# VHH binders against Transforming growth factor-beta receptor-associated protein 1 homolog (tgfbrap1), part 16

Target 1, 275 residues: Transforming growth factor-beta receptor-associated protein 1 homolog (tgfbrap1), of Danio rerio (Zebrafish) (Brachydanio rerio) (a4ig72r23to297)
Amino acid sequence: RINIECIECCGQHLYLGTNDCFIHHFLLEEHTTAKGKLAFNAQKLLHKYLGLKKPVVELKAASALERLIVLCDSAITVVDMVTLEPVPTGGAKLKGVTAFCINENPVTGDAFCVEMAVVLARRRAVQICTVHEDRVQMLKEVTTPEQPCALSLDGYNICLALSTQYMILNYSTGASQDLFPYDCEERKPIVKRIGREEFLLAAPGGLGMFANAEGISQRAPVSWSENVIAAAVCFPYVVALDEGFVTVHSMLDQQLKQTLSFRDGQLLQDFEGKV

## First folded at step 4 (VHH)

Design g39 (from g01 with A97T W101G E103D L105I; framework vhh_vobarilizumab_d1)
Fold by ESMFold2-Fast, scan of step 4:
Structure g39 (fold): chain B 275 residues (1-275), chain A 119 residues (1-119)
Amino acid sequence: as target 1 above (275 residues)
Amino acid sequence: EVQLVESGGGLVQPGGSLRLSCAASGFTFSDYYMAWYRQAPGKGRELVAGISSGGSTSYADSVKGRFTISRDNAKNTLYLQMNSLRPEDTAVYYCATDFSGGDYIYDYWGQGTLVTVSS
């Protein structure tokens, strides 16, 4: 059985990583229905087998480099965003990686690199680094209370999913803000940057909660099912993975806009089933 | 076999100066980016200064204007000139390259040299 493990969005492009080591690439096309509502059609462009018998755990688009960064078999690899072919470089590789994210609000200001945060196995720390065409350079090691399970980065603010709670650390000032408790053994943590100074977090009870460096936001939460395992931001939308379905919620009104089913490597609106 | 050996650390008073050296061997030093990192007690390692093979330099905001990184490719040696030292500069200083051909972002580190800034 093919299961979707991760999801990433870049512009109109949607990428799905699977447990059998494929990346499925779709183009999202917006149209107006007969009733005057906006809806999305997902057109398949490509699927690519990465040559490993391991799940694709995480995907992140590095648009500045026109690359897709892949976490598979505890290793970071880089592929071309269009062809999904590995980039043949002599640069450094990262192994022993359990989680990563890209800083979409980078602090370095270098337009020719991508700022990234990496969690290494058995380390109570986050490695802040820059990704170049031919190398990865460590900038700073940020100490954490325990090995993070997931993370997201906005400037100097790191939103961390720990084993029993979420928190935000500002690694420039040293300020920290505890968020809410959860259990990583019961639910897969999700933390995503949604914009300047804002994060979206998977909370108990099937809720997507908004947070910033001051704490939990007063914004109404997103109503997900209890089985959401991955999400990607495609502003103004959040796309989430829920038991073989992809849901599209608006970040502006937190309403469910569309549900797509994943079947035989295609994303379809299922008019026969409960989708 | 890549080897990096730091030296020049010691005890200095606030406002004082120190010059650190890193002797490199086992690779073509002139071809590689070199950097100084530091680790204060109870903290993670952080980049202090970097220098490219061509001599372009970069500095952490906390040390700009006070520290100067330089290299002597003929001697396979990296330097860090530290001026106007502050108590918060107290740390073990490490010499590193950001590309080793290995599987990690920092494969080659020296043993470090301790800098203590105290009155």
Scores: ipSAE 0.012, ipTM 0.452, lowest interface PAE 9.0, mean pLDDT 81

Design g40 (from g01 with A97K S100R Y104T L105I; framework vhh_vobarilizumab_d1)
Fold by ESMFold2-Fast, scan of step 4:
Structure g40 (fold): chain B 275 residues (1-275), chain A 119 residues (1-119)
Amino acid sequence: as target 1 above (275 residues)
Amino acid sequence: EVQLVESGGGLVQPGGSLRLSCAASGFTFSDYYMAWYRQAPGKGRELVAGISSGGSTSYADSVKGRFTISRDNAKNTLYLQMNSLRPEDTAVYYCAKDFRWGETIYDYWGQGTLVTVSS
């Protein structure tokens, strides 16, 4: 059975990675129904098989370079975000990676490279690097108390999902802020950059919590189920994977706006609701 | 097998100078970007300086104007000239090549060379 494993959003573009090694690319269109209700339609643009018999476990859009970065079978590949075709250099694979993110608030000024953070298997550290057309250059190794399960990056601030807690670490100053506890073996961790100095994290009790570098947020939590396994930010919306459904919540009022079902490679309006 | 052997470290007083060398073998040295990294006590490794195959250089802000990276492709050797050394430059210094697409990034650098800046 085809299951969605990961989700990424860039503007109105939604990407889903599946357990059978496909990327599905949709355009999200917001409209008002005849009764004045807000609704989203997901127009299928493309899907691409990546040639492996392994799940796509993470997707990140590097929109400034028109690239989509893919983690599958502990290897990173880079594809064109519109065609999903391998780029000439990005069609090769960077191996040994268990988690990654890109820095959308980069500390370098080079517009022709991408700042990326990677977690290597069995290393208690995050590798900060720059991704160029022909190579990857290490910038800094940031030591961590344990191998991170997930991460997100904003400038010098790394938000880490560890086995029993979330933490924010500033790797320029060395300052750290412990966040709320959780268990990565009981719940799949979610860490997403919302914007400058703000992160969204999956918390116990079916909550999406917001936090800045000091562990504080002025946004109320998003109420979702305890079964959420992945999320993406389509500002002002959060799109989440929940028990075979894609849910859309507003970050402004934290209300559920729509539920979509993934079936036969399409995102469809939920048809199984009871009267 | 890729081998990188660092040398030239030692104890110097603040304001002193050292020149580090890295002897490379097991790959086509002239084709790769090369870099110097350092690891201070209790901290992770960080990029200090990089150099392209053609000689284009880049530096961390903390060392710019004081350190000079250079290479000798005929000798497969990378150099770091360190001037106006400060106590905060105390670290083990490592050389490395950049990773190319298709390469595993899990690889340990050599033993490095220790630079201590103190009186």
Scores: ipSAE 0.455, ipTM 0.777, lowest interface PAE 3.0, mean pLDDT 84

Design p03 (from e08 with T56D V100I T102S Y103W; framework vhh_nb_b201)
Fold by ESMFold2-Fast, scan of step 4:
Structure p03 (fold): chain B 275 residues (1-275), chain A 122 residues (1-122)
Amino acid sequence: as target 1 above (275 residues)
Amino acid sequence: QVQLQESGGGLVQAGGSLRLSCAASGFTFSRYTMGWYRQAPGKEREFVATISSGGDTYYADSVKGRFTISRDNAKNTVYLQMNSLKPEDTAVYYCATWEIKSWSSGYEYDYWGQGTQVTVSS
């Protein structure tokens, strides 16, 4: 059975990573119905087997570089966003990685590198680094109370999923803000950057909660399934993954807009979905 | 072979200043991020400051506004200027650098100096 493990959205492009080491690439096409409402069709563009019998754990688009960053079998690989082929210079892999994110609001001011945060196996720390073509330079080690399960980064603010709670840590000032509790054994944590100074987190009770560095938000929570295992931001929408269903939620009014079912490598409109 | 050697530690009165130096050899210094860490008696090692190859600096909250990290690529040396020292700054100070030699080799965080003792009396 093919299970979807992760999801990423970049513009109109939707990427799904599977437990059998495939990436499925779709184009989301909007159209206006006769009633003036927006609806989406998902057109399959490509699927690519990455050569391992291991789940694709995380996908992240680095759209300015036209790259997709892939975490699979505890290794980061960089591929072309369109062809899904490894970059021509050897398909570089960083090993021993359990979680990563890129900083879409980088603090170095260097436009010629990718700023990335990496969690290494058995380390109670986040490594902030700058990624260049021929090397990786460690910029900062940020000590954490536990090895983080998931993370997202906005400038100096790291939003961390720990085993029993979420927290935001500013690694320039050392200030921290505890967020709501959860249990990593009951559900997979989700942390996504939705914009400057704001994060989306999966909360108990089937809620997607928004938080800034102070633990507050101007947005009402999104209501989604308690079985959501992954989410991606495609402003103004949030796309959530639940047991073969992809649900599209508006960030403007927090309403469910559409459900798509994943069947035999296709995304189809679901008329009787579970949400 | 990466070698890091700290110097400049000593005894100083509260409110005083010290400048630590770390002499580096065995690598292309100008291309590496350099850092300072400290370990107080009975405590775990804690982050103090880093400086990137491009000159970007990062500080622990406890030292921000009092300490300044800088580098001299011509001398292969990183410095930590410590002003307005407090008794709680008493620790062994370590110079560090780290790298991933290639994406495939993974991250290594094990290039440390021998340390230099800083004691701040009140």
Scores: ipSAE 0.000, ipTM 0.163, lowest interface PAE 15.1, mean pLDDT 79

Design p04 (framework vhh_nb_b201)
Fold by ESMFold2-Fast, scan of step 4:
Formats: sequence, structure tokens, C-alpha cells
Structure p04 (fold): chain B 275 residues (1-275), chain A 120 residues (1-120)
Amino acid sequence: as target 1 above (275 residues)
Amino acid sequence: QVQLQESGGGLVQAGGSLRLSCAASGFTFSRYTMGWYRQAPGKEREFVATISSGGTTYYADSVKGRFTISRDNAKNTVYLQMNSLKPEDTAVYYCATWTIKTYGSEYDYWGQGTQVTVSS
């Protein structure tokens, strides 16, 4: 049985990671249907087997370097965004990794250096590093209350998914903001940066909640499946993954725009979702 | 800010050739993937070709063997050489860079487009 484990979006490009160690690369094209509704077609460009027989658990686009960063078998691998072939990291080996993210509002001033946050197994800390074209450098370790299950970065703000709650921690000032409780045994945590110092979080009751450093945002939540396991931001849209289905919601009006089914390595319009 | 300017479109007879150019500015061109897309009258915008910073290319099935994408990093220009043109290739052709991460809906990294018309 092939299951999609993770999803990433960069411009019009959609990447899916699977439990059998493939990355599937699609081009998304938005069009207006005969009935006047917006819809996406997903054209398959490539799929690539990474050789590990382990799930691809996370993908992040490092667009400034034209790289895709892959977490598989507790190790970080950097690949070319077009060919999906491995790219050298200057001999740096990032192993024992359980979660990571890219800082899309970096505090470092180098435009071709990507800031990354890494969670190592059995550590109650986040490691901040810089990814260069040919190397990775460690910058700082930030202590956390427990090993994070998932995380996202916006400048100095780290949004953390802990075992029983979400929180935002500013690692420059040490200020923290508790958000809302959840149960990681019942709901897979999801944290995504949406820009403007805002994060999107999976909440109980099939809700995608918006939050910032002051707490829960006044922006209305998105309504999605209680079984959502991954999401990607493709502004102004959120693409979310349920078992066998990909949903597209607008972040502007929080409405479901489209549902796609993953069948035989293709993304096909199954129906336009209706609540 | 990213600026993309297409040129080279025009009217051509079926079986003919055209070469499109896209001049880029506002970013370090050599580090980014460049692509061509097209939109025919009454149709959705479709992918045509991409070229990575390292020169790796990918083509839509409808243009494989007929179109060639290339780049000149010294001139900050990407090209699309179109051979054996068919009436079905009639469209506005757009230059794009797709690897730039954007967070605002007001950021535009598409060019203005150049019209290609193929007569039978």
C-alpha cells in the first residue's frame, strides 16, 4: 500500500513524499472550469526513488539554492529541485534528525544561505543552522520544554508542536506564548508558516487555526478533515493531505476550492468538495 | 524585485521556427530555474519547458523533440528555440522563475508574455 507522508509546495511545484521512499513532483496549473469555479490540474513531471525503503517524512524547498531538503530514515539529504538527484553538503552528515524546517524570514543577511532548524532525537532543543550551496554550519542551540514533534520558523519565532500543546518561542528574547492544547496520539501535529508573522496549526475538530506571537489570530479557521496528516502553503492557498486526498483551501476566505485524489501516481480531480 | 521581459514572438507558417528570449533582472539569474509556459485562446496556462541553474532540462510531452530551452547566464537571458511549429502551438508565451519563495499575493514573477501565431 502506497501512502503519501508529506507534501511541499514551491511556486507552482508540488512535491509529495511517500512511505515507499519516492518523491513525486507535479506542476500545478490553475484554471477556471466551465462552471466558473477555480480548479487545479496537476501535471506529473518526475518521480524519484531515494533508495532507502523508508518513508519520506518531510520535504522543504530551499528555493534560494534550488534545492529540496529531504528527511528520510532520520537523516537529512539535499537534492536538486528539478532532477531530484543528491547534491553534496561538503561532507556534513545530518543524522538522528526527527524534524526540521526552513526559516523563510531569515535573521542571517546572506541571500544564498538558507536558515534551517533541526530537532535531534532525545534532545529537548532545536538546533539552528545555515545551509550553503556546499555545506551546513551550526549557529545556535535553543532549549525547549520537551523534544518538539514538529516546528516552523519565522525570524526569531519558533512555533513548536509539543506532545500536548502548541507554543511560540522567541529565541532572541526568551518570550513564549502558549497556544492551544491537542493530543499527538489522536491528531498528527501540523505547523506551517504562512507569512506576516503567522502560522497555521492543526487543531482538534478538523480545524486549521491561525496563530501569531500574541496568540490565536482573528482570521477565521479553515475547515479540513480530522485525518489531515500534512499541509503545505502555496500562498494564497493551503494544500492539505488526507488519506488518498489532497484539498486546496484559500487562506483569503478560508473556503475549500478543490479536492484531488492520488491514484496510480497521478493527482486527479475527484470532485469539488462541499461542506 | 524580479523583472522578466519576453521577446521574439510573431507570425510564422506551419513547419517554421521561432526563437523566444526572456531578459531577467532583479535577482541572481544564474542561481535560479527558468521556465516557459504558454496560454492559448480559451485554454488554461500550460507548462512548456524548464532549465535548472545547472542546465538540466524538462519538457512537456507536446513539445519534446521540437523545442529546446537554453540559457546564457552572462546575459541573464533564457531562450526557447521552437522548431516544426504547428497551429496548435499558437499561444501567448510567458517566462517564469519558479524557485523564488513568495509570501505576498502582490509579488509577480511572470513576464508580460509574447504572442506566437502559427498559420496553417
Scores: ipSAE 0.000, ipTM 0.193, lowest interface PAE 13.8, mean pLDDT 78

Design p05 (framework vhh_3k1k_2)
Fold by ESMFold2-Fast, scan of step 4:
Structure p05 (fold): chain B 275 residues (1-275), chain A 123 residues (1-123)
Amino acid sequence: as target 1 above (275 residues)
Amino acid sequence: QVQLVESGGALVQPGGSLRLSCAASGFTFSRYTMRWYRQAPGKEREWVAGISGSGGTTSYEDSVKGRFTISRDDARNTVYLQMNSLKPEDTAVYYCATWELKTYSSGYEYDYWGQGTQVTVSS
C-alpha cells in the first residue's frame, strides 16, 4: 500500500514522497466554489520512480538552482525540479544521512547561496554544506547536545528537534534557546520555517505551535490530527500529511480550509456526509 | 581553468549610468548561475545581483532594486550589470562570480571570480 512519507511545497507546486520510492508532483490551484467558498484543486503533473525499494523520507526545493533535494535510503540525491531526473553532484554522495534542510534565509544575503544542513547517523552535530549546480561541498560542523531528529534553518538560527525538547541554536554566536518539551517516541517531530525568526513545530496534543527565536509567538496554534507525520509551508498556508489525507490550514486564522485524499497516486477532494 | 574578466568600470557623476560586462570562459556558461558582488574600501565583499542558468530567475540586494538590472547573453558567454541612478555609496570594485560566496570560520571566500572592475561615483 502506498503511504505518503513526506511533503514539500514550492510556490504552487506540491511534491509528495512515498514509501514505494516515488515522487508525485502536483500543481495546487485556489478557486472559488459556486457557494462562494475557497477551495484548492491539485492537478497532477508528473510522478517519478527513483529506482530503490526504500521510502522517500524528505524533500526540499532549492528553487534558485531549479533543483529538488531528496533523502532516500539514508542518502542525499539532487534532481531537476521539473523532470525529476538526477543531476551530477561532483562525485559527492552524502551517505548515512538521517535528516536535512535548506536555509531559506542565507547568512550571505545572496538568494543564490544554497546552504544545506545535514544530520549524519550517530553524530551529535549538524553539517553545513553548500549546493552548487554540479557539486555539494561541506563547509563546517556545528556541535549539538545530541543527534537531532529534525531541523530547520533561518540564517544563523538552527531550530532542532531533540529527543525530549525543541531548541534554537545560533551557530554564529553559540547562543541557545530551549523551546517546549515533547517526546519523540510518542510523536514524530516536525519543525518548519515559516518566516524570519519564526518556526512551526509539532507539539503534544495534536497541535502545531508557532515559536520565534525567543520561544514566543503571537499566532494561535493550528489544530491537527494526532497522527500528522509531515508538513510543508506555503505561506500563508500549511499543508500537513496524515496517514491518507492532506490538510490545508491557513496560518493567518489557523482554520482548516480543505482536506484532500491520496488514492492510487492522485489527490482527490474529500467528500462530506460520510456519517 | 575557469576565467572571468570584468570590464566597464569608470568614474561617473551621481545619477549617472554604467553597464558592466563579465566575459566567461573555461566552463559551460549556459548551465551556471552568474552573480555580481562588490567590495567598497574597508568593507567586506557583498552580493549585488544574481541570474539563474536558464535566465528565468533574477534577484537583487535591497539597496540596488529598481536601479540595477542583471542579464546574460549565452551566445557570447557574457553576463551584464546595467547600473542606473548611481549613488556615491555604489562606489566599489565589482566582481563577477560563477559560484556562491562560501562561509568559513575566518569569514567569506569565493570559488571562481574575476579581478574586478572599479566603479567610482563622485562629483
Scores: ipSAE 0.005, ipTM 0.412, lowest interface PAE 10.3, mean pLDDT 80

Design p06 (from e08 with W98Y V100I K101R; framework vhh_nb_b201)
Fold by ESMFold2-Fast, scan of step 4:
Structure p06 (fold): chain B 275 residues (1-275), chain A 122 residues (1-122)
Amino acid sequence: as target 1 above (275 residues)
Amino acid sequence: QVQLQESGGGLVQAGGSLRLSCAASGFTFSRYTMGWYRQAPGKEREFVATISSGGTTYYADSVKGRFTISRDNAKNTVYLQMNSLKPEDTAVYYCATYEIRTYSSGYEYDYWGQGTQVTVSS
């Protein structure tokens, strides 16, 4: 059986990583149905086998460089976001990686490099790197209370999923803000930057909670499945993955807008349950 | 400091051709994805075509086989060759480029040109 393991959105482009080591690339186009409802068509552009019999664990778009960053078999690979062909990293060996993210509000002033954070196995730290067109450079190590299970960056703020709680750490000032508890062994943690100093976090009870450096936001939570395993921001939408279904939720009113099913390498619209 | 300037629009008869140009300045053009979007009267802005820094192209279904996007990195210019034009192609055409921060905060390109009007007579 082919299962979707991760999802990434960049503009109209949707990327799915699968358990059989493929990346599937779709173009999302909005249209109004004959019944006056807004819907998305997912047009398949290509798929690419990465050469391993291992799941693609995480995907991140580095659109300023036209690169897609891939975590598979505990290693980071950089590919062209259009062709999905590997791109040179200047001999950088990013292996032993358990989690990563990109800084969509980078603290470096270079518009043509991407700031990336990686978590290495057995390290109570986050490694900050810069990704350039032809190389990756290690920039800084940020100490954390334990090895993070997942992370997201917004400037100097790192939102960390630890084993028993989420927290935000500002690595410039040293300030920290504890968020809510969870258990990483009972559910896969999800933390995503949504913009304007805000993060979206998977909480117990099938909730997507919004948080910032001051704590939990007054914004209403997203109601999603307790089985959500991945999410991506496709503003103004959040797309979430649950057992072969991609759900589209609005961040403006926190409502479920559409469900897409993944079958035989295609994304099919599911209009059941819509009135 | 990023500037995008479109040109080449105009009035053309159905079945005719136009070549749009977008001159870019204020950034390292060769490293950026460039795209064309259009907005017809009473409709939302829609995707037309993109070209990556490496030259790979993608097209909206409505223009596949008729439009060709290309770039000249030495001239910091992206082009849209439009063949077999239809009245339905009548729109203001916009040049756009993107970077990572734009996609995290919004679904739109960070930098847009002012647009060039294309009118196709039936």
Scores: ipSAE 0.000, ipTM 0.176, lowest interface PAE 14.6, mean pLDDT 78

Design p07 (framework vhh_3k1k_2)
Fold by ESMFold2-Fast, scan of step 4:
Structure p07 (fold): chain B 275 residues (1-275), chain A 121 residues (1-121)
Amino acid sequence: as target 1 above (275 residues)
Amino acid sequence: QVQLVESGGALVQPGGSLRLSCAASGFTFSSYDMRWYRQAPGKEREWVAGISTSGDSTSYEDSVKGRFTISRDDARNTVYLQMNSLKPEDTAVYYCAKEGYTIKTGSFDYWGQGTQVTVSS
């Protein structure tokens, strides 16, 4: 059975990673219906087998470099975001990785590298680094209370999913903010950066919660199901994976705009998703 | 600093209606979600209704859904609770709360002093 494990959105491009080691690439096309409502169609561009017989556990677009960063079999690899072909890195590779994210508000200011946060197996720390074609430069090791299960990064603010709660840690000031509790054994944690000092977190009860560095929300939560396992942010939308469905919610009014079904390598419109 | 003042509570007969008001000051009202809670004698405070910053998204506790309507007037910094088809079980002190959706367990920004609603024959 083919299960989607992760999702990433970049502009109109949607990427799905599967348990059988494929990346599926779609173009989202916006339509205005005869009733004046916005709807999306997903056009499949290609799919690519990565050769590892392991789940693709995370995808992140580095759009300025036309790169897609892939976590599979505890290793980070880089592919071209259009062709999905591996990009030669001259031996630059991160191994023993359990989670990662890209800093979309980088503190280094270098436009020709990727600023990244990486969690290594059996380490109670986050490694902040810059990734170049032929090297990885370590910038900072940030100690954490336990090995993070998931993370997101906004400048100096790291939003961490720990085993029993979320938290935000500012590694420049040392300030920390505890967030709501959850159980990582019952639900896959989700943390995504949605803007400057703002994160989206999967909460118990089928909620996507928004949080700033002080643990305060400026907008109402998104109503998901308790089965959401992955999400991607493509302003003004949140795209979430919900038990074989891809849902599109607006971050402006938190309303469900569309549901798409993944069947036979295609994303198909679901009339009931916009009832 | 932050001030929330509830009003409109009264004694009403079962089946009656009341409109509660909450006048807010000391913060940018339009930037926050607003909620109503109630507390019956000898019971814990419970959530009743919520309204988003846009005023378009509303939510209600199951027992009041279809009977109560929350609304807001950002020009007057006021949130309202229209209560119809009142039942004896609705007897409580009603509280207005300034809060976005809370990230920390039990974290609320501010509460008003409350307004007493009594439903009895």
Scores: ipSAE 0.013, ipTM 0.207, lowest interface PAE 7.9, mean pLDDT 81

Design p08 (from e08, 63 letters changed; framework vhh_7z1x_3)
Fold by ESMFold2-Fast, scan of step 4:
Structure p08 (fold): chain B 275 residues (1-275), chain A 122 residues (1-122)
Amino acid sequence: as target 1 above (275 residues)
Amino acid sequence: QVQLVETGGGLVQPGGSLRLSCTASGFTFSRYTMNWVRQAPGKGLEWLSGISSSGDYTSYADSVKGRFTISRDNAKNTLYLQMNSLQPDDTAVYFCARWTVKYYSSGPFDYWGQGTQVTVSS
């Protein structure tokens, strides 16, 4: 059976990673319904087998470089975000990686590289690095209380999913803020950057909660199901994966805008609630 | 001293309406996202609605969307829940809760009030 493992959104582009090592690429097209509501159709553009018999664990778009960063079989690889072909950079390959993110608010002055944070297996630390066409340069090791399960980065602020709670750490100042607990045995942690100094976290009770570095929520929560396993941010929307369904919520009013069903490699509009 | 005090509960007929109020004191109310949660007899807590610190953004659980309206008056340190088209399964104790994402052993809500009982019965 084909299961969706991860999801990423970049502009109108939606990417799904599967347990059988495919990336499915869709274009989200906005339209106004006959009732005057905004809705989305997903047009399939491409799917690509990556050549491994392993799940695609995480996807992240580096839109400034037109790259998609892929975590599969504990290794980071880079593909073109349109063709999904490996980028012909001769590039470095990071191995032993259990989680990663890119910094969409980079602290380095180099506009021609990707600033990235990676978690290596069996290390209680986050490695901050820059990825260039010809090399990977380590910038800093940031010590953490335990090996993070997931992370997101905004400038110097790292939002971490630990085994029993979330936390925000500023690695320039050393300030830290403990965030709410969760149970990693009951749900996969989700942490995403939504903007400057603001993160979206999966909370118990089927909630997506917003947090800043002071531990304050500036927005009402998003109401998800208990079964959300992945999310991607495409401001002003958040896209979440829930048991074969993709839901689109607005982060401005936290309202559910649309549900799409993943069937036979397609994303189809779901008219559930009408009979 | 931080306090939240809920009022406005009572007995109402199916299809009826009630307006709940929550008065906050001891903290800067206008800085915090506020929530309504309920607990029906024999069930766990259900989050119903949240409102941003400014009042510009609101969110609702599917069970109450279109029937309940959350609002706030930051000048009066008061949170409101307007409940319309009430159904027997809306019978519960309703709680006002301050939203926090800080670590709390009880989860993401702190400074809960005592609650106000709403009973929907004929």
Scores: ipSAE 0.013, ipTM 0.480, lowest interface PAE 7.7, mean pLDDT 81

Design p09 (framework vhh_nb_b201)
Fold by ESMFold2-Fast, scan of step 4:
Parts: C-alpha cells; sequence; structure tokens
Structure p09 (fold): chain B 275 residues (1-275), chain A 120 residues (1-120)
C-alpha cells in the first residue's frame, strides 16, 4: 500500500512524500462554489521517484532558493522544487538525520541562505546550520534534555517534541517553557510553525493546539482526526494527513473546509465531493 | 465579471503543432497565475501547464519538452504552444485563472474549452 508520510506547502504548491520514496507535487486551486463557499482542487503537476524504496520522512520548502529539502533514509537531500532533481550542496550530504526544520524567522540576517535545524541520531542536541545554493555550513549546537522526536523553529525559539511532552526552548536566553504531555511511542508527533511566535502542535484527543513562548495559546484549537500523522500550513489553511486522507482546515475560523483522498497518486474529493 | 475565452483548437496529424490562445477580461491579468488543463473523453480533467505572474512555468510530465506556455500581459492573453502532438493529447483544453492577491480569496475561473483532436 502507498501511504503518505509527510506534507509540505509553499504558496499554492502542495508536496506529499510517500512510503515508497516518491514526492507528489500538486497545485492547490481555490474557487467559489455555486453556493458562495471556497473550495480547493488539487491538480497533479508531477511525481518523482527518489531512487530508493525508503519512506520520505519530511519535506520542507526553501522558497527563496527554489529548493525542496528532503529527509529520506536518514539523509538530507536538496532538490529543485520544480523538477525535483537533486542540486549540489557543496558535496556535503547530512547523514544520520532523524528530524529537521527550517527557520522561517531566521536570526542570521542573511537573505540569501536558509537557516535549518537538524537532529542527529543519538544526540541530545539540535544542530543549527545554513543552507546556501552550493553548500551547507554548520553553525552551532543547542543542547536539549533528550533527543527530540520532532521540532520547529521560530527565531531563537525551538519547539521540541520530546518523548513525553512538548516544550519551547529559547537558545539565546536559555529560557524554557514546558507544554502539554503526550506519548511519542503511540503516534508520530507534529509540531509546525504557523507564523511569528506561534506553533501548531498535535495533542491527544484529536486536537491541534496553538502555543507560543509563554505556553498554550487561548486561540481555539483545530479539531482533527486522532490519527493525524503530518500537517502543513498553506495560509490561510492548515492541511493534515490521516493515512489516505488530507483535511483542509481554515486557520481563521478553525473549521474543516474540505477532505481529499489520496489514491493511485491523485488527490480526489470524497464521493460526496463539493465543487 | 471574469471571462476566459479559448481559441486555436482543431484537428491536426500526429507530429503536428497547434497554438492555443486564451483571452482574459474582468480581472488584473498581470497579477494572475494562468494555466491550461485538459479533459480527454472518459477521463478526469488533468493539469497541463501553468505560468505565474512573474513568468515561472510548470509542466505536466506528459507534455514536458513538447508544450510551451507563455503570456502577453499587454494583450491579457495566455498561450499554449503544442509541438510534436500525439493521439493521446486529444482532449478539450481549458484555460484557468487564479490569483489570491487580485481577489483576496484565491478564486478560480475557467474558460469554456477548445477541442484538440490529434489523428494518427
Amino acid sequence: as target 1 above (275 residues)
Amino acid sequence: QVQLQESGGGLVQAGGSLRLSCAASGFTFSDSTMGWYRQAPGKEREFVATISSGGTTYYADSVKGRFTISRDNAKNTVYLQMNSLKPEDTAVYYCAAWDVRTYESGYDYWGQGTQVTVSS
């Protein structure tokens, strides 16, 4: 069976990574239905086999460089976001990687590079590096209480999914904020940056909770499936993966707007689909 | 309000070429993303090509290297140059427009379609 493992959004472009080592690239289109409601169509642009029968674990768009960063078989690969062909990284291939994210509010001040955070196997630390068109440079190591299961980054704030809880660590000040508990052995944790100073986290009970450096936000949570395995922000929407289904929720009112099924490399509206 | 009018379809022999045009009105064309989609008999509508307001292009694998999308902002027109046509390219070709900036809601607009038939 083909299972979706990860999802990434960049503008109107939706990327899905699968357990059989494909990236599927869709254009996400909005239109107004006859009843005045917005709906999405996902149009298949391309799919690309990456050369191994290993899951694509994580995808992240580096739109300023027109690159897609891929985690597969414990290695980081950089591809062109249009052709999905590998691009040079100065010969540096990051191996032994278990998780990564991009800092969309970078502290480096360099507009021509992407700041990235990487978790290496068996390390209780996050590695901060910069991705340039032709190289990757390691900058620093940030110590964590345990090896993170997942992470997201906003400026100096790292939101970490640990084995039994989420937390936010500010690596400039050393301040930390414990968040709610969960169990990473039961299901894959999810933590995504949704904007400046705010993160979206998968909580037990089928909830997407919002958090910042001060703790859990008073913002109303997203109600989604208890089996959600991945999520991405497609402003003004958040999309979530539940095995063979993609759900689209509005970040403005937190309501479910659409459900799409992934079958045979296509994203289709359900059998009662609305146009 | 928004209108998209396709033209240039017709019957052509395999290996031949056609150029489709889509004239747009009722919105700020220069800020829009424009695209071409097609629907073959008995099949779902599929993506063919798109061009952003800045001129970046994307193509379906099945047409890459054979089709070229372009735009003329002065004429509010998007084009699809189709070369090395194959019988499997036979379909109704639709022009589409979408622009989150222009409409603040990301509305999709579709033309009525133009028939392309490629004979073997």
Scores: ipSAE 0.000, ipTM 0.122, lowest interface PAE 18.7, mean pLDDT 78

